Miniprotein binders against b1l550. Designs and how they scored, part 57

Target 1, 279 residues: b1l550
Amino acid sequence: MRLPEELLERARDIHSEAPSHRIKLDRVGSFGLKVPVEFKGFLLLAEADVWVSLPEGRRGVDLSRQVEAIYELSNPPKDPFSLCREAAISLLEKLNYADSSGVSIRFDAPLQDGESLKYYGVEISSIASDEIINKIRVEILGMTACPCTAELIRAYKSSEIAATHTQRSLGILEVSTKAEHPDPDKLASIIERAMSSPLRTYTKRPDEGGLVIRSLSNARLAEDVVREMIHLFLEEFGHLPEDTHILAAVRSMESVHMHDIYAERSFSLDEIRKEISSH

## First folded at step 23 (miniprotein)

Design mq11
Fold by ESMFold2, look of step 23:
Structure mq11 (fold): chain B 279 residues (1-279), chain A 102 residues (1-102)
Amino acid sequence: as target 1 above (279 residues)
Amino acid sequence: SREEYLEYRKLLLEAFKLIREARKLLREGNPEEALRLLEKAFELAQRAFELAEDDPFTRLALWLMAQIRELQAEAYKKLGDKERAKELKEEARELEEELGKW
C-alpha cells in the first residue's frame, strides 16, 4: 500500500529534527548495495557501502539521497575507483550537513590465468572531507610449502626424498594513502610472488606437477611470506607518501594441522624504511 | 572464451544504455515507451546470462534481469495495470533469489 503523498506536508520531517541526545555519529548510511562496475574490461556486480557523518544537531540522514548519489553514477558502468571517489564527493555535496562521507566497493577481480580466469578479493574505499583518503584491501590465495618439514624429511635416515606438506595460504595487503589507489593487480602479483607457488583454476597433471615442484624449490614459512610481501611492496610502491599505511598478512591453512597459522605486520612507509636501514 | 565474453559485454552495455533511457522516460511520464525499451533490454540481458562462463558474469546478468523486471513493474503501475506490475515484481524477486545461489 502506497500512502497518499499529501501526508508528507502534514508529517514532521523526522530527519531534520534535533535528536534526544546530541551525539555526533561517524558513519550513517546504506550498506550492501549492489552496483555494476567495469574493472579492466570486465563488467562485474560489486557490493557498495555509502555513508556520511551526522552532526550532533541532526536526528537522521536522508537515505534516499545517499542511494541516489551512487546509483546515478553507476550507469553506464565505470571503473570502480572512479565510482568510489566520485560517489564520495557527490555524497558530501548532496548531504551538506555532513563534514565527511565515505564509499566502499567490494568485488571479485578477474585475473588471467593461462586460458582461464581466477579471482581475488578487492575492497576499495574513499573517504572525503577536506581531503580524500583512499584505502584498498586485496586478498588472494596461493600455495606454501613448509621448509621445516622439508628439512626434517631430508635429514631422516639420510632420506633422498624431496617432500614436505603444501597448503593453501591467503595473502592480504591493505594500503591507506592520500595518493590514488594502488593497482589491485599489482598488489595481487606481490602476494602471489611472495608465496611458494600460485594456485591455478585448472591444470593438467604435468602442469600441476610443475606447480608442486616450484613450491618445493621455494619453501617458505608464513612469516617469510609476509616479509617477502613487504620487500616486494617497497620495491614497487615505495614512492607513495611517507605516511601511507600498509598491513601485510598471511593466513595459512596448514594441511597437516587442525588450525591455521597467521602472521601480520602493519607499518607506515617511513617507519619500515627506518627499521630496515637500522640493521 | 574471449569471443563469448566480448559478446556478453556488448549485450550488457546495450542493456545498460536502454535501462538508462527507460528510467528517463519513466521520470518524464512516458511508461509505454519505457516498456518498449525495457523489453529489448531484458532480451539482451537474458542472452548475456546464457553466454556467461563464470559465476561473477552470471550474477551480474541475473541482477540486471531483476532490475529490468522491477522497472517494468513500475511502468505498468503508472499505466494502472496492478496485476501485471505484481507479476513482474514477483519475477524480479525470483531472479534475485536465483542470484543468491551463485
Scores: ipSAE 0.778, ipTM 0.934, lowest interface PAE 0.8, mean pLDDT 88
Fold by OpenDDE base, fold request of step 24:
Structure mq11 (fold): chain B 279 residues (1-279), chain A 102 residues (1-102)
Amino acid sequence: as target 1 above (279 residues)
Amino acid sequence: SREEYLEYRKLLLEAFKLIREARKLLREGNPEEALRLLEKAFELAQRAFELAEDDPFTRLALWLMAQIRELQAEAYKKLGDKERAKELKEEARELEEELGKW
């Protein structure tokens, strides 16, 4: 039975009531929404989280308005960057009691790999308040070859190209900035270039051999990968505001150990520039 | 193929357009015309689904088909056809369940 719309006018607005405890909440919203996006010409279904702050004097958030805000903006499908920003702003406009809002959109981004597509993980976010902060997280798998084992084998066999164990490694770049969202494909490229080699979806035997040889020639520790990611990031994105925050990380899924190796560095552009200049 | 994707994209974008128009018509109290648009939208989305070879594209097509069925159910509910509305909601649920497998 559809309740008459008139009943909605007579019903007590529970959300506008004073809460039992006057405490501000930082984030209240709907998580795991499905929203269509257009990413670099690809129509994709993404997962979205939307939220706003809740003042201490209000019991609840109008969640329906939050959902409406993002869905209104998602048809026709648009780029996830604009969708995040526009939705975050729209949330503040529609929910005037909120002093902050946020939108996060997650999907697997297609990346051209020869004639095929491979995918990397991307999360695009915008947080709106007195300012807009744009955040992007990129995760992509690559391959690393261990230089330590390579050196041991080289020492033992006196070979120019020493065999070593290889493993899949997950590279992570997270960027938070007041500027526009960095291009996730560029971030993914940085991660891949920082590793010993990229992963390929389809390889023929000769190509596999070449990939392995390349990896052996570019043997890198997890620590090396992170440092290289930072270096390449600074080269590509050094123009971003100084208060831009970056997380560079790698998780190496070790082939010879049962545990993963993890390395990270969190920094602002200002901080890292000072560090590099001091050497 | 690139050509297949372009056709897929075209079909879905047209379906999205029809859905927007249908939603407007539903708000304006014209469920009959909304249903006509939604039927066409579903056909387009279904063709897109058939063209989809990769998981991400399949997911979007399935999701869109489910959304269309839900809107059709709403339209039939406004027309007083509760039985058809229920059937369409069930179809939407089935499509969503299928989407969840991908």
Scores: ipSAE 0.567, ipTM 0.845, lowest interface PAE 0.7, mean pLDDT 89

Design mq18
Fold by OpenDDE base, fold request of step 24:
Structure mq18 (fold): chain B 279 residues (1-279), chain A 103 residues (1-103)
Amino acid sequence: as target 1 above (279 residues)
Amino acid sequence: SREEYLEYRKLLLEAFKLIREAMKLLREGNPEEALRLLEKAFELAQRAFELAEDDPFTRLALWLMAQIRELQAEAYKKLGDKERAKELKEEARELEEELGRWE
């Protein structure tokens, strides 16, 4: 039953009232919104989170305005990078009591794999306050081959290419920067190149054999993968601001063990450059 | 195929355009004209759905169809046709449930 408009006019604005406890909140918003985006020419349905800060003197956030802000910007569908930035700014404009806002957009990004598409996970975010911080998280699966087992087998059989177990590994790159969002396809490429081999959606037997051989030839520990990711990242994105923050991580879904192997490094560009130069 | 996707994209973009126009008309107090545009938009979205082969494209089409039904329901409500509005809301719900099966 929609209440008559006349009754709505008489109702107090609960959100604008003083709260019982005067405490500032960092984030108040709507999570799990569905929004269309255009990513690299692809129209996709994404999941979005939108939020603003709430001052101590305000009871609640006008959530309808938040939703309106992002939906107004999402038709026609636009690139998620611009959508995040523009929506974050719009939120601050529409909700003038907020001193900060944020938008996060998540979807599976299509990537060309021969004649087929494979997908990797992307989360694009922008946080607006006195400055805008852009964040991107990329997750993509690849394959790693164990060098330890390979070495054991090599020693045992004296083979040039030693057999070893392989596993699927999830590579993660998260970048927070005051610059523009880095290209997620490039980040995905870095992850794939850091692993023993990429995963293929479909392989014929000869192609599969070749992929396995390549993996065996590029056997890497999870630790190796992370270090390689960092190295490749520096080569590709070393031009980003020195205060850019990076998380590089790998989760290997082990085939021989019931548990996963995990490795990570969190760093700023300034920090890692100093570390490398000291060596 | 690339060609199929381009057609899919074209259909959806046109549907989005019609939705924008319909929403404007609704704000202007012209629900009748809005409904005409929304009907066209739904047809386009449905055609896009039929062309969709992959999960991401199917999901977007279903979502858009559901959104259109919700807007149609709103328009009928403004016209005083509560029964039709209820039917359209139910259709929207069914489409959303179907979307949920693809997630």
Scores: ipSAE 0.618, ipTM 0.867, lowest interface PAE 0.7, mean pLDDT 89
Fold by ESMFold2, last read:
Structure mq18 (fold): chain B 279 residues (1-279), chain A 103 residues (1-103)
Amino acid sequence: as target 1 above (279 residues)
Amino acid sequence: SREEYLEYRKLLLEAFKLIREAMKLLREGNPEEALRLLEKAFELAQRAFELAEDDPFTRLALWLMAQIRELQAEAYKKLGDKERAKELKEEARELEEELGRWE
């Protein structure tokens, strides 16, 4: 809840004082704010974090001005990329003692699924200083093969027999760049395509030798999904600045699953290109 | 359906517009006119809530209803009606708790 006006006045006075320990802080802010956004024609409730740097000579941040920076821009609702960028710039203008600011906006993004909608997680960030760094994280559910299935596949490779045990997993792409944010729908598509590619498929008719061969499910090992995400990302977004940073990951969604999986690779565009061309 | 979403969107955009106008009236010292607009905004948000087909749309409508109740409470406080203001702040809290059930 909101504080009484007299207490708010005292809090503002404390924030302008010098601290007892003169140490600069990188991120001081308000987390978990609810803000409305408009994403591709949909009105959605997002969760936002706002922050600024705090110089060593200032004890605290002016919280009300920080919150004003984003709420003043949120009605009428607008696209989260503009809101994020504009709020980050407004933070530096309103809190002129800061040398950097940041805004993160999180929501469940709708994606057309036939006649209905499905949803995936999006977090959009802009960090402003003498330049603006744009970050986007996309998370979407899918299926991967578990490690015990990988051992079964190896056991049957010479006889062309395989079986799949799958698990629900979260595919993750995170991009940090000086360019415009990548379209989150395209990032989600990359993850879905990486997870939906068929595993090895084997078929042998029983009447042709008695061997029963089962087709593999349309699931990949987490490690192979991460590799495919990177390949598809480079195909779609290889034009981004060379110092663009990417994280590609797959994580198990179920804590009760005995074979929990996490696979991850982070890289810059220039690093991954050199790695691929050297092999 | 698409038609139902377009009606939901239309209702909420009008509610957002009425809220902007009401906030201006509150700054100008016109709480009675602000309350008239906020009553209309709440009715629109409630109709959007009833029309919402997906959880994210329900969450936004509930959140907006809670924000409108907070603004109404602020307006009644400016009019000196502390009892009505307290009632509306409690209703806003109840709406925020309901919002949590849809998350």
Scores: ipSAE 0.825, ipTM 0.950, lowest interface PAE 0.6, mean pLDDT 82
Fold by ESMFold2, look of step 23:
Structure mq18 (fold): chain B 279 residues (1-279), chain A 103 residues (1-103)
Amino acid sequence: as target 1 above (279 residues)
Amino acid sequence: SREEYLEYRKLLLEAFKLIREAMKLLREGNPEEALRLLEKAFELAQRAFELAEDDPFTRLALWLMAQIRELQAEAYKKLGDKERAKELKEEARELEEELGRWE
């Protein structure tokens, strides 16, 4: 039912009242908003969440102002990092009772794959308060080849080219930092280089053979993929602030098993440097 | 192909521009001129939808078509044409349902 708008002046302003229970809330917002973005020349439909903190003395959030904060900035479409940061700042300006705000933006990033495109998952966030903390999560599929089976086959055929089972593996890098968001293509590249081989959208038979040979020469445990991701990350992004936090993970969809294998390590840059330098 | 994507991008950017202009006209109380721009924007978005080669490009074009129908409905509501506004709102809803099939 739609009531006349004039009644809004007559009715109580419910959201500005004090609540019956004075409890602060950390995140109150609008989730699953569709927004256009431009990523490296591609126009894409992204999904966004926007939120603010809510102090113990305020009953509700002005949700229309939250949605306004991001949509006002989304046409013309612009890069998702600028949109994310600017919307987070706009939320604090529009909702002055909040101590903090946040925006997350998710999209499928195109990556050139021969004559076609493949896609990998990106989620970025900017959380604004007295400073801005930037987060990025990249997920990309690659291929892994089992070194244990490869060794068994080598032992059976003595010096022959190893064969093994191969499978799709999902690699994950997540970075939280006070610096600008790392380039998602570079994070995706780190993940792919850590695996046995990249996955292709379309492979002709000669290229497929090369892909399989590459994977056999780079057979790796899921644990080793995570370690390699960390090594490559430090080479490229070791310059970030010392309190930068990283999660590196792999979920391997094992071709000969009914279950996935998972490996994960989280760390800050200062703690991983200490760990490595002790060896 | 690269050429088809560049045409897709050109069509959508022009549609976004027409949408910005139409929204300004709606705020200024000129829904008839806004409707002329929105009709052109819809044609451009629909042509981009036909050129889309990948699911992400199809999804953006469908979403934009739905947004244009919502704005057209708003414009007809300002003109007092409740029946046309209802038809366009329902079409926008149908486009959003179709968008869900591509997700």
Scores: ipSAE 0.806, ipTM 0.944, lowest interface PAE 0.6, mean pLDDT 87
Fold by ESMFold2, last read:
Structure mq18 (fold): chain B 279 residues (1-279), chain A 103 residues (1-103)
Amino acid sequence: as target 1 above (279 residues)
Amino acid sequence: SREEYLEYRKLLLEAFKLIREAMKLLREGNPEEALRLLEKAFELAQRAFELAEDDPFTRLALWLMAQIRELQAEAYKKLGDKERAKELKEEARELEEELGRWE
């Protein structure tokens, strides 16, 4: 038995009623939608969130129209930047009571690593209102050197072998701008370069009959990695609008301190330029 | 390998195209022709699933197979075959459960 038209129409209308409490909501939407995207020649399954603002006089959001806004644009698969921006604009057109909309799209981005692929986390967002703000967050796992053990061994000369312990670290760059989204591969490269240190090589020397250290690794603290990320970001992206906001962070997930180490700095481009120009 | 990925990509893009055409046919009230396209789309997606070398490619192929089963269920419902439609929705659910086993 089909539902009566009056019942279906009443179900739609309940969302347009006034709520019991007249309080506007900033984000009302559908989260965790699966959508196909095409990123740099790769077809990937992304996870998307879609939302709109809800004015104090409207009880609810037509969720089917929200979901429709992104799925109508997702076949054929397209690049996630276009999908994100176009869906955010479509949300405002379809849900004209909202004064803002947002779409976020997250996926694991492939990066060539020899014969194999490795992956880093990307989240792309567009928030539309009287303007569009584009946000991108990149997270990439890497290895950093822990200098504390190597320095103790070197200082006391307790062995022929000086070794630097490595630890897993998560590097994070997040950029919010009115310009187009920065290329996530360039953000990932900045993080990797900031985290990288020369590794020691261990070579057995037949003529000496032992293990010999050929070079010492440069160790980097989480704080210094964050500073280097900022330096490299400014070199690559200092041309973005002055009100562009950046967050740079590192979390060490395997440390000798029995807990994670975390360092973070957020800034706008005009703020950081004033800071470094003050000497 | 790059060659295997290019074949994977080719199979999926054709499956997406067939899905777009099938959805149009369903809107136009032609579920029998839509089913013919969806059967081919499923074969292509299944072949892509077998070629997938990395978890992200496996996840997309499984997701698409589930979407195709849901569309097939819709087509059979329009033909009045509610039992076949229920079977296909259950298959779609099983594919979505399998998808959840992959990160």
Scores: ipSAE 0.818, ipTM 0.945, lowest interface PAE 0.6, mean pLDDT 82

Design mq18
Fold by ESMFold2, fold request of step 24:
Structure mq18 (fold): chain B 279 residues (1-279), chain A 103 residues (1-103)
Amino acid sequence: as target 1 above (279 residues)
Amino acid sequence: SREEYLEYRKLLLEAFKLIREAMKLLREGNPEEALRLLEKAFELAQRAFELAEDDPFTRLALWLMAQIRELQAEAYKKLGDKERAKELKEEARELEEELGRWE
């Protein structure tokens, strides 16, 4: 049953009251909103989360103003980085009782793949307070070839046989920084270069053979992929602020195992530089 | 093809523009003119849906069609036609449900 609109107008403003228990909340918001964006010439439907901090003395958030903050900025569609940052700032302006706001925007980013497109996952965030913290996570599928199996097959009677099992692997880079968001295409490129071969959405038979051969020529453990991702990241983005935090991870969907293999490393730029320089 | 995507993009950008104009008309108390623009916007979004070659493009077109139906429902509510408004809200819900099947 839907309540009459005039009754709602007469009701108490529940949100501005003090709560029964005066406890601050870190994130109160609307999650899973659909918003249009324009990414590198592509119009895409993204999913957004918006939130603010809620002080101990305020019972609730003005939900309509919160949702309004992002939808007012979403037509015409704009690049998701500007939308994310501008909406986070708008949340603090519209909800002046909050000392922090955040916006996350998720979409499938197109990459040119020969004559077709393939897609990788992107989630960007901006968290605004007295400063802005920017976060980006990219996830992209690629191919890995097992070096352990390749070595076993190499040891087989004929040195002319070069084979191993190949599997799809999900590569992950996540960056949190005070600087601007890194370009997601560059992060995706780092992940793909760290793997044995890229995953193609459309492959003709000659292309399939070439992809398998490249995978065999570049066999890597999930651990090696993570290390290579970190190496390549530092080459491209080592200039970011020292307190920038990174997570690099791979989940391999192993065809010869009953379970996935997972490797991960998180670090700050300051931390990893000290670690590398100690060798 | 690239040519089909460029047409898809052109149709949607025009639909977004008509939606912006319609939303302004609704705020100004002119739901009749808003409905005229929204009908054109829906036709453009529907053509874009027919051109969509990839799932992400289908999802955006469906979502926009649903948003247009919601705005049309708002316009009819302002005109006092509650039955038509209810029909359009149901159409929007059906489009959003279809959108979920493409995700």
Scores: ipSAE 0.818, ipTM 0.948, lowest interface PAE 0.6, mean pLDDT 86
Fold by OpenDDE base, last read:
Structure mq18 (fold): chain B 279 residues (1-279), chain A 103 residues (1-103)
Amino acid sequence: as target 1 above (279 residues)
Amino acid sequence: SREEYLEYRKLLLEAFKLIREAMKLLREGNPEEALRLLEKAFELAQRAFELAEDDPFTRLALWLMAQIRELQAEAYKKLGDKERAKELKEEARELEEELGRWE
């Protein structure tokens, strides 16, 4: 909804007033905007958040300018990485009273799964201040087989293939870096490879059986998955700056229990390298 | 299909181009010409919508159609045709509601 220019001018007067309480705000903006993007050849509708800091002496932010900034850059649709960075910079330029800005773009990224497409969650962000920090969050569902149950069954039935319950697990990788955004497909691949098996959109019975067998053969605790994610991440993205921050997490949706299992590790590349080298 | 997607993409990109041009015309005080472009853009977006089989593509097409209707409403408002502007805004709302059903 484009506010009439006349309404924008009146709104500006209110925003420029001194606040009742002279307190700086870290983030003020519009959340849940819809913006078109082009991701790896796919035109998609994404959800976007845009924000800036607000100085203590200003009552409000010109929200219309924020929205305009991102929409100007979103037509024609462009890659969400560039859109995010450029919009963050543009926000600082357009709102000169702000010392920081941020843009976050969220969408379901298409991923080829045989002849079909599956989707994983992506959030691409850029925060601009004296420096630009790029952030990417990838979420993808996979399958984990519980090794504990497998071991119990093995012990009980002496079976070569330990039947265990399989669970849908959400893997999460979040990377914050001063470098360019890491490739989300690679991150998604890391997550899937760290799990017992990927999820498939369409499984024929033989394929389903194979998937289950693979999962059973690669039984992993949530903790194992996170550690594997970190390991694979270091192999693929070890070239990133040492101050790059990573969050690796897994949420296993328990079918047997009413609660989910969750594991995570937050680290910098420097920190984790030192940790691994010390062993 | 890949071919259908390519056509879909082509239609939308052309619609986006027309929208950019229309917006420029609106800023320049030429709502009549802007409306002509927006009408064409809507037709393209509608065709794209018809080609869309998957949810993400349907959503984008619907969203774009709604945006075009809003711009048309703005143009008619500038022309002093408040009734038509209101109708178009309602159509935009309906499209947004439909978009919401796909979300």
Scores: ipSAE 0.620, ipTM 0.867, lowest interface PAE 0.7, mean pLDDT 88
Fold by OpenDDE base, last read:
Structure mq18 (fold): chain B 279 residues (1-279), chain A 103 residues (1-103)
Amino acid sequence: as target 1 above (279 residues)
Amino acid sequence: SREEYLEYRKLLLEAFKLIREAMKLLREGNPEEALRLLEKAFELAQRAFELAEDDPFTRLALWLMAQIRELQAEAYKKLGDKERAKELKEEARELEEELGRWE
């Protein structure tokens, strides 16, 4: 039942009222929205969070306008980078009381792996205020081989390629920049290259053997993986603004231990360059 | 296959187009014509669903089908057919529940 328009005119706008406590809120919005996107030719259903700041003098946010803002931009489906940026800007325009807005879009990105598709996790975000900050987080699974065990086995058995245990490892790159969103496929590639080997969706026996051999030949600690990720990132994306912030991390799901190994480094491009140059 | 995906994509993009047009018609006060477009859109989305072989593609198709049912329900509500609107909303809910099983 739509309430008669007359009743709507008589109803006070609760959201525009003064709050009982004059406190600014940083984020008020709708989380877990489903929005279609087109990512590199793939139509996907993504999950989206949209929010704005709320000034101290306003009781609430018009959440319906937030939802409308992103959905208006989602048909036809568009690339999630533009969607994030445009939606963040649109939110500020539609909700003029807000001094900041944000949009986050999450989905599993398809990546061609031979004749099959594999997926990696992507979160694309844009925060709009006086400036726009773009953030991207990429998570992809790979494989690591332990060099410590390999060395022990090598010491015991005079083999060029020592057997070692392998584990699945989740690599993470998060980039926050005033520049355009970095290409997530490139980020995923960096993560995979930093690991002992990539994972494949479908492996024939020879291919499986090849992956294992590659892993054994490139045995790496979790710490090595993170350092390699940073190194490769600097080579590929060193042109980004110096205030660009990066998180590089790996979580190794250990096969011989009941716990995971985790390593990370958070840094700005300026900071890490100074660190490397000082050595 | 690539060919199957291209067909899937084609079907969904056409469905999205029809949905945009239907939404415009609904805003313009033409629910009857909107319903015709939405019916076609649903058929396209359903075909896409049948072609979907992977989770993300299945999810999108299901979601779109649910959205179409919701829009159809809105259109029927504007036409005064509350019973049909309720049925379509329930169908939308069922599709969303199915979508949830893929999440």
Scores: ipSAE 0.621, ipTM 0.869, lowest interface PAE 0.7, mean pLDDT 88
Fold by ESMFold2, fold request of step 24:
Structure mq18 (fold): chain B 279 residues (1-279), chain A 103 residues (1-103)
Amino acid sequence: as target 1 above (279 residues)
Amino acid sequence: SREEYLEYRKLLLEAFKLIREAMKLLREGNPEEALRLLEKAFELAQRAFELAEDDPFTRLALWLMAQIRELQAEAYKKLGDKERAKELKEEARELEEELGRWE
């Protein structure tokens, strides 16, 4: 059979039909897209998610236009913050039935570490509607004190090996704000400065000539790392809009100890300022 | 080293430029010239892959090599060489599988 192209085009546009159930959807999109970015002079492969809201009267999203919104902006590679914001705006322009759009971009950010590079996790987002909300999440591996220290004290009193132990933990800062995204390197620095590792010095056990493991200093507990992250964040970023929302967290990365630890505090700048003024 | 990274970056930026030009040629109906540019872009991306010192740099180079093979397949399809297009699309898939090993 042969159909006029105009009729074929209308028959192909099933995403503009009304759905059987008229229910709006908050996020409809393509997730896990690979896109190139340039971050602080480094070319990197990032992973991106793009989405729009879908009103109750529309069956589906024009997926090709949605993916086009980010790929058209990705060559030449550019900084991920500009890409994120511009793609979110482009989504609303290309998909005018949506009342909001969003773009998330994830990558491993390089940091100079002596003669080598080390990496930390970054996820940035821009959510566009009649305003733009910017979100950034930074994740870094570090060291925290093991909660099993009390058992080491008991073992030490019974002449067993005693040591202060640290464990690998993930430090997390997440910021949502109407301002521009905070610099991820500064967020990473806050997490690193909040976390510490004991310097270990081994000493000979006095009464039996054996080796005793001793900590030079205790690493901070996860709870205290979270408190320190908040303190340092407020010092660096207390100028952000008062409705800026922050999550600070530490999660254990190992299960070989007595139990995994997770500590978290979320707050707005409004909320935390009132709390601090009350103490 | 810093110098090796700067060469890696230079190679990839030129490859990205050639890709932009090739995509324009494909839209304008000139797949033969697009293929010439894509061959050079692939060579540059492959040299960048060989220079990559860190896993993130390896991943980007591999991804770009796969994208170039997809574009070459598109160009051969426009020329009517469906067998060559299929071979290049298969190579692109193999490069993306290799990319997954570095993630």
Scores: ipSAE 0.827, ipTM 0.949, lowest interface PAE 0.6, mean pLDDT 82

